# Designs tried in a protein design chat: VHH binders against p49116. Part 47

Target 1, 238 residues: p49116
Amino acid sequence: EGPLLSDTHVTFKLTMPSPMPEYLNVHYICESASRLLFLSMHWARSIPAFQALGQDCNTSLVRACWNELFTLGLAQCAQVMSLSTILAAIVNHLQNSIQEDKLSGDRIKQVMEHIWKLQEFCNSMAKLDIDGYEYAYLKAIVLFSPDHPGLTSTSQIEKFQEKAQMELQDYVQKTYSEDTYRLARILVRLPALRLMSSNITEELFFTGLIGNVSIDSIIPYILKMETAEYNGQITGAS

## First folded at step 19 (VHH)

Design D2
Fold by OpenDDE, look of step 20:
Structure D2 (fold): chain B 238 residues (1-238), chain A 121 residues (1-121)
Amino acid sequence: as target 1 above (238 residues)
Amino acid sequence: EVQLVESGGGVVQPGGSLRLSCAASGFTFKRYDMSWVRQAPGKGPEWVSSITGSGDVTLYADSVKGRFTISRDNSKNTLYLQMNSLRPEDTALYYCVKGGYYPWRKTFDLSSQGTLVTVSS
């Protein structure tokens, strides 16, 4: 069989809303995050192996790992997104809620810790100087994780994950031959993704979704929406 | 030129049902997701529902989930909205929109005439 990923899967270009507002409001944050989410989901569905799993399995898989994919996307697109600024804005918005006693002390702590984890993860990835190929393979490894509850075709998913891992290994050996432990340093970052709450991520980035729909409900729609239309909307071409 | 013509609106009592239709022309209908958007008097447009080009996946606003059903017949270039258990707050001009759901979208191309749905006792 051919490789799991091709060069086309390495490209991961996020187009931000323009212009950036003077004040980063909930709408801007939500739009930015949503664009990233859509990009991540469309990236996934562009992988032939992903398509081979079938619609039901695909949907379940993405529902299980969307937070991790999204977080990797945040790390990868941190500069173009001005992620630090976005996170600061989110914190500021939360402070308003705190002042109004809308959140319990425990919940505030949880949310702030989550933001800290996000920032630390993204910073750690930046320090490692992860390139586009490495991100693509890491996303594939995360995507094709067979250890989520309720998944079907786990054997096939595992095979795809192994392919992703092998391709990453080959790439790192070829590209970074002088850095013997680079692969290990990269892979050791993945556990951090599993410790992040999808619920908190959703609350932080996706509160402004029109219709108050959940990410869970949007995922199957994103996976099946027409590509041409999506591209037009995301790039502003239509 | 893209043309969308809505029909099926009317006056119904609370708890009643209506079925809206939208006849589409001027584009390859099956290649585009479609949406319903409504605008109540004095309010801005509100996204109601979307359906993929193939018709196999639907999405609903929480306000209408469980009550409304979006569907399409690609052979007839027609979009539908079955509205059950209607409420007074569902009163609005309903528009068929070319395009799918985007979480950030606040503006819609409402160039069509729309169809009026009035729910009142």
Scores: ipSAE 0.853, ipTM 0.928, lowest interface PAE 0.6, mean pLDDT 93
Fold by ESMFold2, fold request of step 21:
Structure D2 (fold): chain B 238 residues (1-238), chain A 121 residues (1-121)
Amino acid sequence: as target 1 above (238 residues)
Amino acid sequence: EVQLVESGGGVVQPGGSLRLSCAASGFTFKRYDMSWVRQAPGKGPEWVSSITGSGDVTLYADSVKGRFTISRDNSKNTLYLQMNSLRPEDTALYYCVKGGYYPWRKTFDLSSQGTLVTVSS
């Protein structure tokens, strides 16, 4: 009972590595993406409904949806991240690899299609001018998806998702009262997230993680790590 | 004053085992994630493993996964690293570090003495 999200859960401030290098490199991209991943996971773990599901369910949910949540984060933070610049650099690198026959043509085509879909998704969200409240509820709808196989507590997860949908509806109707179709336009964007490949996202944004760890290994760690230490890392406090 | 004292290093043949310990003082140990970092001769620091403050979740560099086990005893303010199936490339000075894994963390506070592990025939 009570609202699913509070104002604390609406704030989503990404801090980028400073300064942006003159030439984008894999380390800057990986660090930037990692900061977004950690921000997204700490956002999820701060939600009382998420906490109520228990550790095993929490880990299973995030493992299933992290790529969709990350993709929403990319769209929300596209300007702060200079995402268009990052994607252009990746595309240029891939096109050079095609020209020099260094990589499999089929793999490169898959990756280019993924990048195009990501750009299209981010552009569509920008055209709709999705605000911070709407993003928070969309992230909650994605997080509390009961559709994933192997989940425990499916009924409770579904109830949380329905609550997120209801709160989004109430917000949109109050804030955009003259825009009758806004909710429908927003919700019709969500299926595109299921087209995003977690394997390709990991290749694009997480190559060169320190220790060569997988995202699947990091997720349980982020969900249990000390929050006070994380907050110190993002503020620069010693 | 934060103080970390490593012990348990030594000379071991390939395939052997060692157990490292780190006695922590000067901070509330259980409220911090902890890490092991190593530095091989002529190389920069390399993150090895991290463990959450509660001890529930561990994370390992791919190079040591399945061979090393990090653990902690919060009642004794002690961090451990069990090292099995040791290889020559594991030869390094091993440091106990206050703080967890962050993909953007490239520098470590290596002000402690560390404990030397040498793996050779």
Scores: ipSAE 0.732, ipTM 0.895, lowest interface PAE 1.2, mean pLDDT 89
Fold by ESMFold2, look of step 20:
Structure D2 (fold): chain B 238 residues (1-238), chain A 121 residues (1-121)
Amino acid sequence: as target 1 above (238 residues)
Amino acid sequence: EVQLVESGGGVVQPGGSLRLSCAASGFTFKRYDMSWVRQAPGKGPEWVSSITGSGDVTLYADSVKGRFTISRDNSKNTLYLQMNSLRPEDTALYYCVKGGYYPWRKTFDLSSQGTLVTVSS
C-alpha cells in the first residue's frame, strides 16, 4: 500500500578519505571500500520492509547479497571514488605479482577476469545514465531476493521484491516516458551482478581491514550497531 | 563528563586467564557500541574487540578470536573482556573505549588509565 522506499532512501552520499595519497595503497582502498560497505548496509537497514523481516532474516539476506549491493554502490559512486584509478592500481600490483611469481597464474587470471567484469558493469551503468531513484530500486530488488536457501519469510521477501520492481517500472515510465525500452535495458544489466565473486571482491577491496576481520563477521555487526554514533562518524569523517 | 575506569589486569603465566572490567559513567551506556583497545610495549594502539549497544553482536580481531570474549551488562554500565589462553604477545595496557568498530577511524581516545596485563613465562 505505501511505497517501499521514501525520499530518504534515494540519498546515497559517499564521503571519501581525505586527502587521497600520492600512491594508492591497501589502506586507502580498504578504507574507501569500507565506507561504501557501511553506507550500503545502513541504507538497507533503514528500510521499513527490511526491518519487518527480523534480525536473523536480515543477516541472512545481506550475507547473500552484500556483493551485489556493494557492486551497485561502486557503479553509483564510481566518479567520487575515482574507481578507475583504484582498479588501475590493483591491476599494476597483480602484474608485478606475475613477474615475481608471488601468486598462481590461475588465480591471477580469475582476478583479472573479475576486474574486467566489474569495469564492464560500471561502464554499462554509466552509459545508461542510471539515476539515484533507479539505483535505489535496483538495490532493493537485489536485497529482497527470495532465491537463497535457508531464508525464512520467503513469501514476504518475494512480495517486497515485486513491489520494488513495480515502483521502478512506475518511476521509469513516468520520468522517461519517451524511452519505452529504458526499463528493459536497466533490468538486463542485473544478471551480471550474480556472476561477481564475493570471495574476489573481499580479496580486492577488504584485505586490509583493521583486525583482519571477515566481511561475514562485519555484516551482523553493522546491521545491529548504533545509528546515532554512525551518523556522527560520517558527518565528522572529513 | 565521560569516565571509563578499567580494572582486572595483572601478571599471569602463558595459558592463564584474566577478566577485565570497565566501569562507565557520564553517558547513556546502552546507546553506545563499546570497544577494547590495547597498546603493547613499543607498539601503537591495536583494536581488540567491539560489541553493539544491545550486547547482541560482537566483533573480534583475528589475533584474539576464540580466546577472548567481550560482553556488557547495561544494567551495571559495565563492559567486560574475558581473556583465556593468554600468550606473551597479549601483554599490553588495555583500554576501554566508547564507540564501535570503524575501519576508517584509526585513532582511539586512550585518555583513560587502562589496566596492565602482563603475560610472562
Scores: ipSAE 0.787, ipTM 0.914, lowest interface PAE 0.9, mean pLDDT 89
Fold by ESMFold2, fold request of step 21:
Structure D2 (fold): chain B 238 residues (1-238), chain A 121 residues (1-121)
Amino acid sequence: as target 1 above (238 residues)
Amino acid sequence: EVQLVESGGGVVQPGGSLRLSCAASGFTFKRYDMSWVRQAPGKGPEWVSSITGSGDVTLYADSVKGRFTISRDNSKNTLYLQMNSLRPEDTALYYCVKGGYYPWRKTFDLSSQGTLVTVSS
């Protein structure tokens, strides 16, 4: 027994690359997004319930939900990342590609629609003023999703998700006691995460990843890498 | 004092194979992720592959994936790189590096001697 998350799981501090370049480029965007991905994966691996599922189940679970976790991270860290500026730079680049006829019209429409959906999601979360506790429980609900095909231990995963839901409900009712509909307003935002394309997220934020590695191959690596070295890396700007 | 000694380089024709070794000493080898980095003539360092401390998980640059295999033997404190289907663009000085893959890691400690791989007809 005990709570699913502790206060250490509420802390979610993203450190941005330094110095910020005069103009945003693919490398800065990719480094910023990679720091968020690593932060999100290390957040997940630090949760005792996640650790209890075992190595193969952990990897399968994160592969299924990484894009949803990443998108929640974007919303939570939108101001620190200057996400609106990053997305505007991407849109400008896409418009230049249209003028140069470098991309198909269908692909550009798909990417622009995805950007619009991402901005809409982030704006809706900001308007609700989602706090750090709420984000932590929302990430846990998304992480412990038993619905993904091919998972084992789905009964245990479902129990952890139900515990995250109960703890979120308790927190919202106690902290926002005069707002009867807050929990419902928060939860109805989650289905939008399932519609976000991991393929397009990878193209938007992870183009230029050193070695051109895929996110699918990085995930099991982050889950097994030495945490002491990672902690040393995040204290610096390079 | 950390020491990394690479070996196994040489001259080989395109399509050939080589196996690189790296003898590690001066640290607890199994508790560190390890990497291979190469530097072609006139170019900057290029990350090739990484492996977790346990040896269970590997990563490869797209340019070498399917052709190269990183491995380690923690009982011998040795890191390996099996290179198959070699191409002229694989010609480089290959270095063994203490530490894992990070997308923001652009500099590497290349203080070791490295081992030269030349792929030429």
Scores: ipSAE 0.694, ipTM 0.884, lowest interface PAE 1.3, mean pLDDT 89
Fold by OpenDDE, fold request of step 21:
Structure D2 (fold): chain B 238 residues (1-238), chain A 121 residues (1-121)
Amino acid sequence: as target 1 above (238 residues)
Amino acid sequence: EVQLVESGGGVVQPGGSLRLSCAASGFTFKRYDMSWVRQAPGKGPEWVSSITGSGDVTLYADSVKGRFTISRDNSKNTLYLQMNSLRPEDTALYYCVKGGYYPWRKTFDLSSQGTLVTVSS
């Protein structure tokens, strides 16, 4: 069968809008986030094992884990995105909403805690100095998670997850042989992803989507859209 | 040369229906996602709907969801937009656009003539 991932799946290059404006408005944030979302989903599409699951299963799987994939993407692309600046801007926008009494106290707390968790997670990943291979395998592990409710082909998904885990283990053992506990340190970060609300993530990053479409509705579209134009869009050729 | 020709526009009363068509030529139609975009008088272009190349998946703006249906016939190189329960705010010039939904898209290629939809009592 071969490995789950190849070197082509290690590449994860996010193209950001240029130039970065002095003031990060909702549109900029949404655009940046959207680019990451599309990149993440197209990354998933590029995995043969993912393709083998079928359209319905793929859609369900991504709907279940998109937030985790997105968050890993944020961590991986934190520097390129200037994530800290984006998060600060989001907080500032929230402050404006607070001043306008648009949010309840409880909601404010939830959102702020979410932002904190995002920042902490990304910081923790940075401290671990996770490389591109490790990120690829981690993304695969969260993608092929069989424990989401309502999934079909869970046995097959589990097998793919196991392959991802094994390949990660082999990679870490080979690359970081002197760090005996590196694998464990990396894997113990994954539970933090499950504590993050997809709804809040959507609200923070995707409120400005054209047409006010939901992530739920856009997922099947991204998974089936023609890739040629997408590639042109991200390279600026179109 | 890419050519898109819209048709089917007209004047209808609120609650009425129209079916727009777009004849495409100059490219392999089935290999491209397609979109409808509209531009109301005095406003910028607004994305309405997109459909994948295969026609299997559709996407709609919230403003038209449940009322509009995008479809395509790849054998005829034609894109359609069934518009039901039309509202005055749907009044616009409607354009067929080569390409799909991209949240970061800043401009649309509106080089075609479009088809005018007017909803008024």
Scores: ipSAE 0.913, ipTM 0.959, lowest interface PAE 0.5, mean pLDDT 94

Design D2
Fold by OpenDDE, fold request of step 21:
Structure D2 (fold): chain B 238 residues (1-238), chain A 121 residues (1-121)
Amino acid sequence: as target 1 above (238 residues)
Amino acid sequence: EVQLVESGGGVVQPGGSLRLSCAASGFTFKRYDMSWVRQAPGKGPEWVSSITGSGDVTLYADSVKGRFTISRDNSKNTLYLQMNSLRPEDTALYYCVKGGYYPWRKTFDLSSQGTLVTVSS
């Protein structure tokens, strides 16, 4: 009955592999992306409203929006990740594939366009100087989207989304009172996330995933895995 | 002290089946995800499968998906791997590992003896 998000949900710290190598191979990219994916999903798990939806609904919801959450995460963590460098590396790898005639012209265009859209989105978010609270609320709005097919409890999901939107509005009004249209400028960026192909994102960032598992298969696992172990893994204590 | 003891390995023909077991002690078994990792001769460790602490969710490498089944009995502190339709490329030393699936994991704790699976005609 309280707020959807608390201050604990604002913290979103990504730990990157160190040191960054001179050459970013597929493995490094995949590891970095995987860390972000896990972080994003564990963030979702930490939201009481998310937990209240139940396992089946949670899984379906994340399967539907993981790409958007991931993309928001990329934007939020762009500096820590050196996203521009990662994307450049991806392009370089793609160029190699092109030279080997592994991709059709149409597919090349599609993938390059996707990379462009991703970069533009992240740049746009940086220009807006989105803060940690705003990112948290935006992620919540994206997470609790009732307009995905096959979802159960859509009324409840919608309610949570509205709550996220209201809290974001209140925050922006309070924090950025002199910028009357900031909320609108922020929300107008969300449609760009829907233009992103989850399949292409998976191919670009997760091709080197251990065991060649799909994101679809890993989602329910991350949502149910033991959190204590995960925390140990990211801190390096385990 | 964490102790993991694998068993159930052996020699089988292609298409055969084996069931591996791992007896765990020294920690609260049900509170940890568990994994199977294998190491073929001359190769590095390969993740095979993971299962959540509750046993509700499983994950498999593509190379074994549809053929292997990971399970656990928390009342017995035991992890299992049912291996069906075995292939020569499945030949490896199989290890039970405390912990789940982490794509950024560079090394596995393979301090246990493992159990050898040999698939040969």
Scores: ipSAE 0.913, ipTM 0.959, lowest interface PAE 0.5, mean pLDDT 94
Fold by ESMFold2, fold request of step 21:
Structure D2 (fold): chain B 238 residues (1-238), chain A 121 residues (1-121)
Amino acid sequence: as target 1 above (238 residues)
Amino acid sequence: EVQLVESGGGVVQPGGSLRLSCAASGFTFKRYDMSWVRQAPGKGPEWVSSITGSGDVTLYADSVKGRFTISRDNSKNTLYLQMNSLRPEDTALYYCVKGGYYPWRKTFDLSSQGTLVTVSS
């Protein structure tokens, strides 16, 4: 019955492999993206409302929305990830594939359009100077989306989403009282997330996963893995 | 002191089956995700499969998915790997490892003896 999120859910600190190599490669990009994915999934599983939905429901939710959460994470962590450098390395790799005639022209168009959409989304979020509280509630709104096909408990999911929306509204009105339209400008950014292709995101950021594991397979694992071991693997959260 | 003792290896024909066991001691087994890692002759270690502490969720390398089944019995502190439809490329020394799957985990503690699986005619 309390607030949907606590202050512990506002902290979202990504730890990057260090140092960044002189020439970025698929393995560095995949490790960096994987750290963000694990951080995002552990963020979601730490929320009491998410825990209350049960294992099958929360796995289905995350499978439906992981790409949106990941994209919000990219925007939030763009500076610490040096996202512009990562995207440039991906574009360079695509140009090599074009020069060697390794990809169809249709696929190349799809991938470049996706990169452009991602850049535009991150730029729009940076322009608004979205803060950590706002990101936390935006991630919660995306996580508790009742309108994905095949979900159960949609009434409860909808109640949690409404609670996230109310708490975001309250925060924005108290913190940015002089900016009458800030909430509306933030909320109109969300539909762009549904246009991001999970298939293309997986190809761009997760091609180098150890064992060639799919994101669909790893999601239920991350949601059930031992948290204490994960915390020892990843440091700097607070 | 963490102790992991693998058993159940042997020589089998292609297409055959084998069940590996790993007896664990020196830690609270059910509190840890567990993994199988294999090392083929002349090659580095290769992650094979992981299972959550509860046993609820499993994860497999693409090369073994559909053929291998990881399981655990927390009452016996034992990890298992059921290996079906074995191929010559599955020939390796198999180790059980404390800890789960992480995409950035490149090293494994292979200080145990392991159990040898040889798939040949």
Scores: ipSAE 0.699, ipTM 0.884, lowest interface PAE 1.3, mean pLDDT 89
Fold by OpenDDE, look of step 19:
Formats: structure tokens, sequence, C-alpha cells
Structure D2 (fold): chain B 238 residues (1-238), chain A 121 residues (1-121)
């Protein structure tokens, strides 16, 4: 069998809405986040191994790990997205909600901690100077995680994850031969992803989705939507 | 040229049902996701439902979920919307739209005539 990922899977280019408004509103944040989500899902669906699992398994897998994939995407696209500015805007919007007494003190703390975790994770990835190949393999490792409840074909998923791990190892050894512990350093970042709440992420980035649909509901749609149409809608200025 | 022709609208009582159809031409129908959008009097367009090109996956606005069913027949280049348990708030012009669901999409190409659905007692 060939490699799990090819060079085509390394490319991960996010196109932001244009122009960027002077003041980031909920719509801009949602659109930006949605574009990243779509890109992440389309990346996943472009992997032959992913398709080989079948539609039901694919959907279940993405439903289980979309938040992790999204977060890795945030880290990878942090500069292009101006993530710090987006997060600041989210905090500002949150402050407005606080002033309106819409959130409990505990909830505020929880949400703020989540934002902090996101920022810290992205900063940590930036400090490690993770390259496109490493991100691709990390996303694959996260995607092909067999330890989510309710998954079918867990043996096959595990095989794919192992393959991703091996390819990452080979890449790191080849590219960063002088950094003996680089692989370990990047892998130990993965647990941080699972500490992040998908619900809070959805609340922060995906508020105001058209039709009030959930991420859970749109995942199967994104995975099956026509690619040509997607490219036409996403590539270019909004 | 892309042509979309909606039909099946009418007047129904609350709780009633209607089936809308959209005849599509001028493009390879099965290669495009399709959507229904509605516009109530004095309101902006509202996305209702989308279906993938293959017809395998559907998506609905919360306002119609459980009541409406989108489907398509690619052999006939036709899009359908089965509307059950209709409510007065469902009153609108319904448009067939070439293209799928995008979370940020607030504007739609409503170049077709649409079909009027009126729900009233």
Amino acid sequence: as target 1 above (238 residues)
Amino acid sequence: EVQLVESGGGVVQPGGSLRLSCAASGFTFKRYDMSWVRQAPGKGPEWVSSITGSGDVTLYADSVKGRFTISRDNSKNTLYLQMNSLRPEDTALYYCVKGGYYPWRKTFDLSSQGTLVTVSS
C-alpha cells in the first residue's frame, strides 16, 4: 500500500473573507470559522484512506474529532486568520453578554478558560514552528483516532493512525535529524486538543449559522457536498 | 443558460401539506447541490433546505426540520420539497436555488419566479 498522505494533502490554504471589516462582527467570525471547518473537512475527504472507511464511519469519525481538527486548523492558519484579533473580538462580544447578565460567573470562567486554552495551544504550536507536513500528519493522527466511542472499523482506523504516525516519524527524522526529540515534542501537544470543549468552540465561532443548524448536522453535508461548487464559493473574495 | 422553474404552490390550511417541484435546465443537474429558499412578505430571503448533488445528504433550517423534506430526481432534473404540518409563518415565495448550504450565505440568486405558498385559516 502507498503512503497515507501525499504532497497534495500538505497544502492547507485558507481563503479569508474580503475585505476584513474594521470591527469584527459575529458574521465575519462565523464565516471565517466556517471556511476553516469546510477546508478541514474537505481535506479529510481528500484522503483515500478516509474514503475507504465508508460514509457512516467517516461521518462518525469527523463528528468525534472535528473540534480537534478545527483547532489544529486554527493553529496552522493563525496568521492568515489574524486569530488573535478574532479571539479578542470574541472576548469583546462576550463582555457585552456579561454586561447583559446573560451568563453565569461559572460559565464566563469556563468560556474564558477555553479561549485561553485555544490561544495557548496556537502559541505553543507557533513556538514549535510546526511545518505543513507535520500539521498534515498531526491532523491525520487526530482524524484516525480509534478511541472515540461508537466507532465502527476501529481496527482499520487504528491502522491508518499508525501509518500516519510512522510517516510523521520518518518525515521528522529526515527533515529534523538534529532534533532528536522533535517528534515527542509535537506529539505531546495532542492531548491539549482533547481538553477543549467542542460545545464551547461551537458557541464561540459558529454562533449565527444560517438556519441555526448545528455543526453535528452540517458535518455529513460538508463531507458530501460537491467540490466544484465549494471551490467556486470559497476561493476568492466574499 | 440556467433555468429554474418552481411549481406546486397554493393555498392551504394550517396543518396542511404541499409538494413543491423545481424543473432545472441549462446545467448538469446532478453535479450541483440544490437549495430551497423562501421569502415572506416584507422579510429577507431565508434558507430552508439543501441537498447534495447525489441526493445522499440533506440539511434543514431549524424552522422546518421535521416538517419539510427535500429530495431530488437527477434523472428528471427535478428538485422537490415536501412540506407537511404547514404553519402560517411558512407563507412565502419559495425559490429553487442552484447551490448548496453555506453557513454565512445571506444572499441568494432569486432570478426565478418562485412559487407562492400561502398558509391561512
Scores: ipSAE 0.872, ipTM 0.938, lowest interface PAE 0.5, mean pLDDT 93

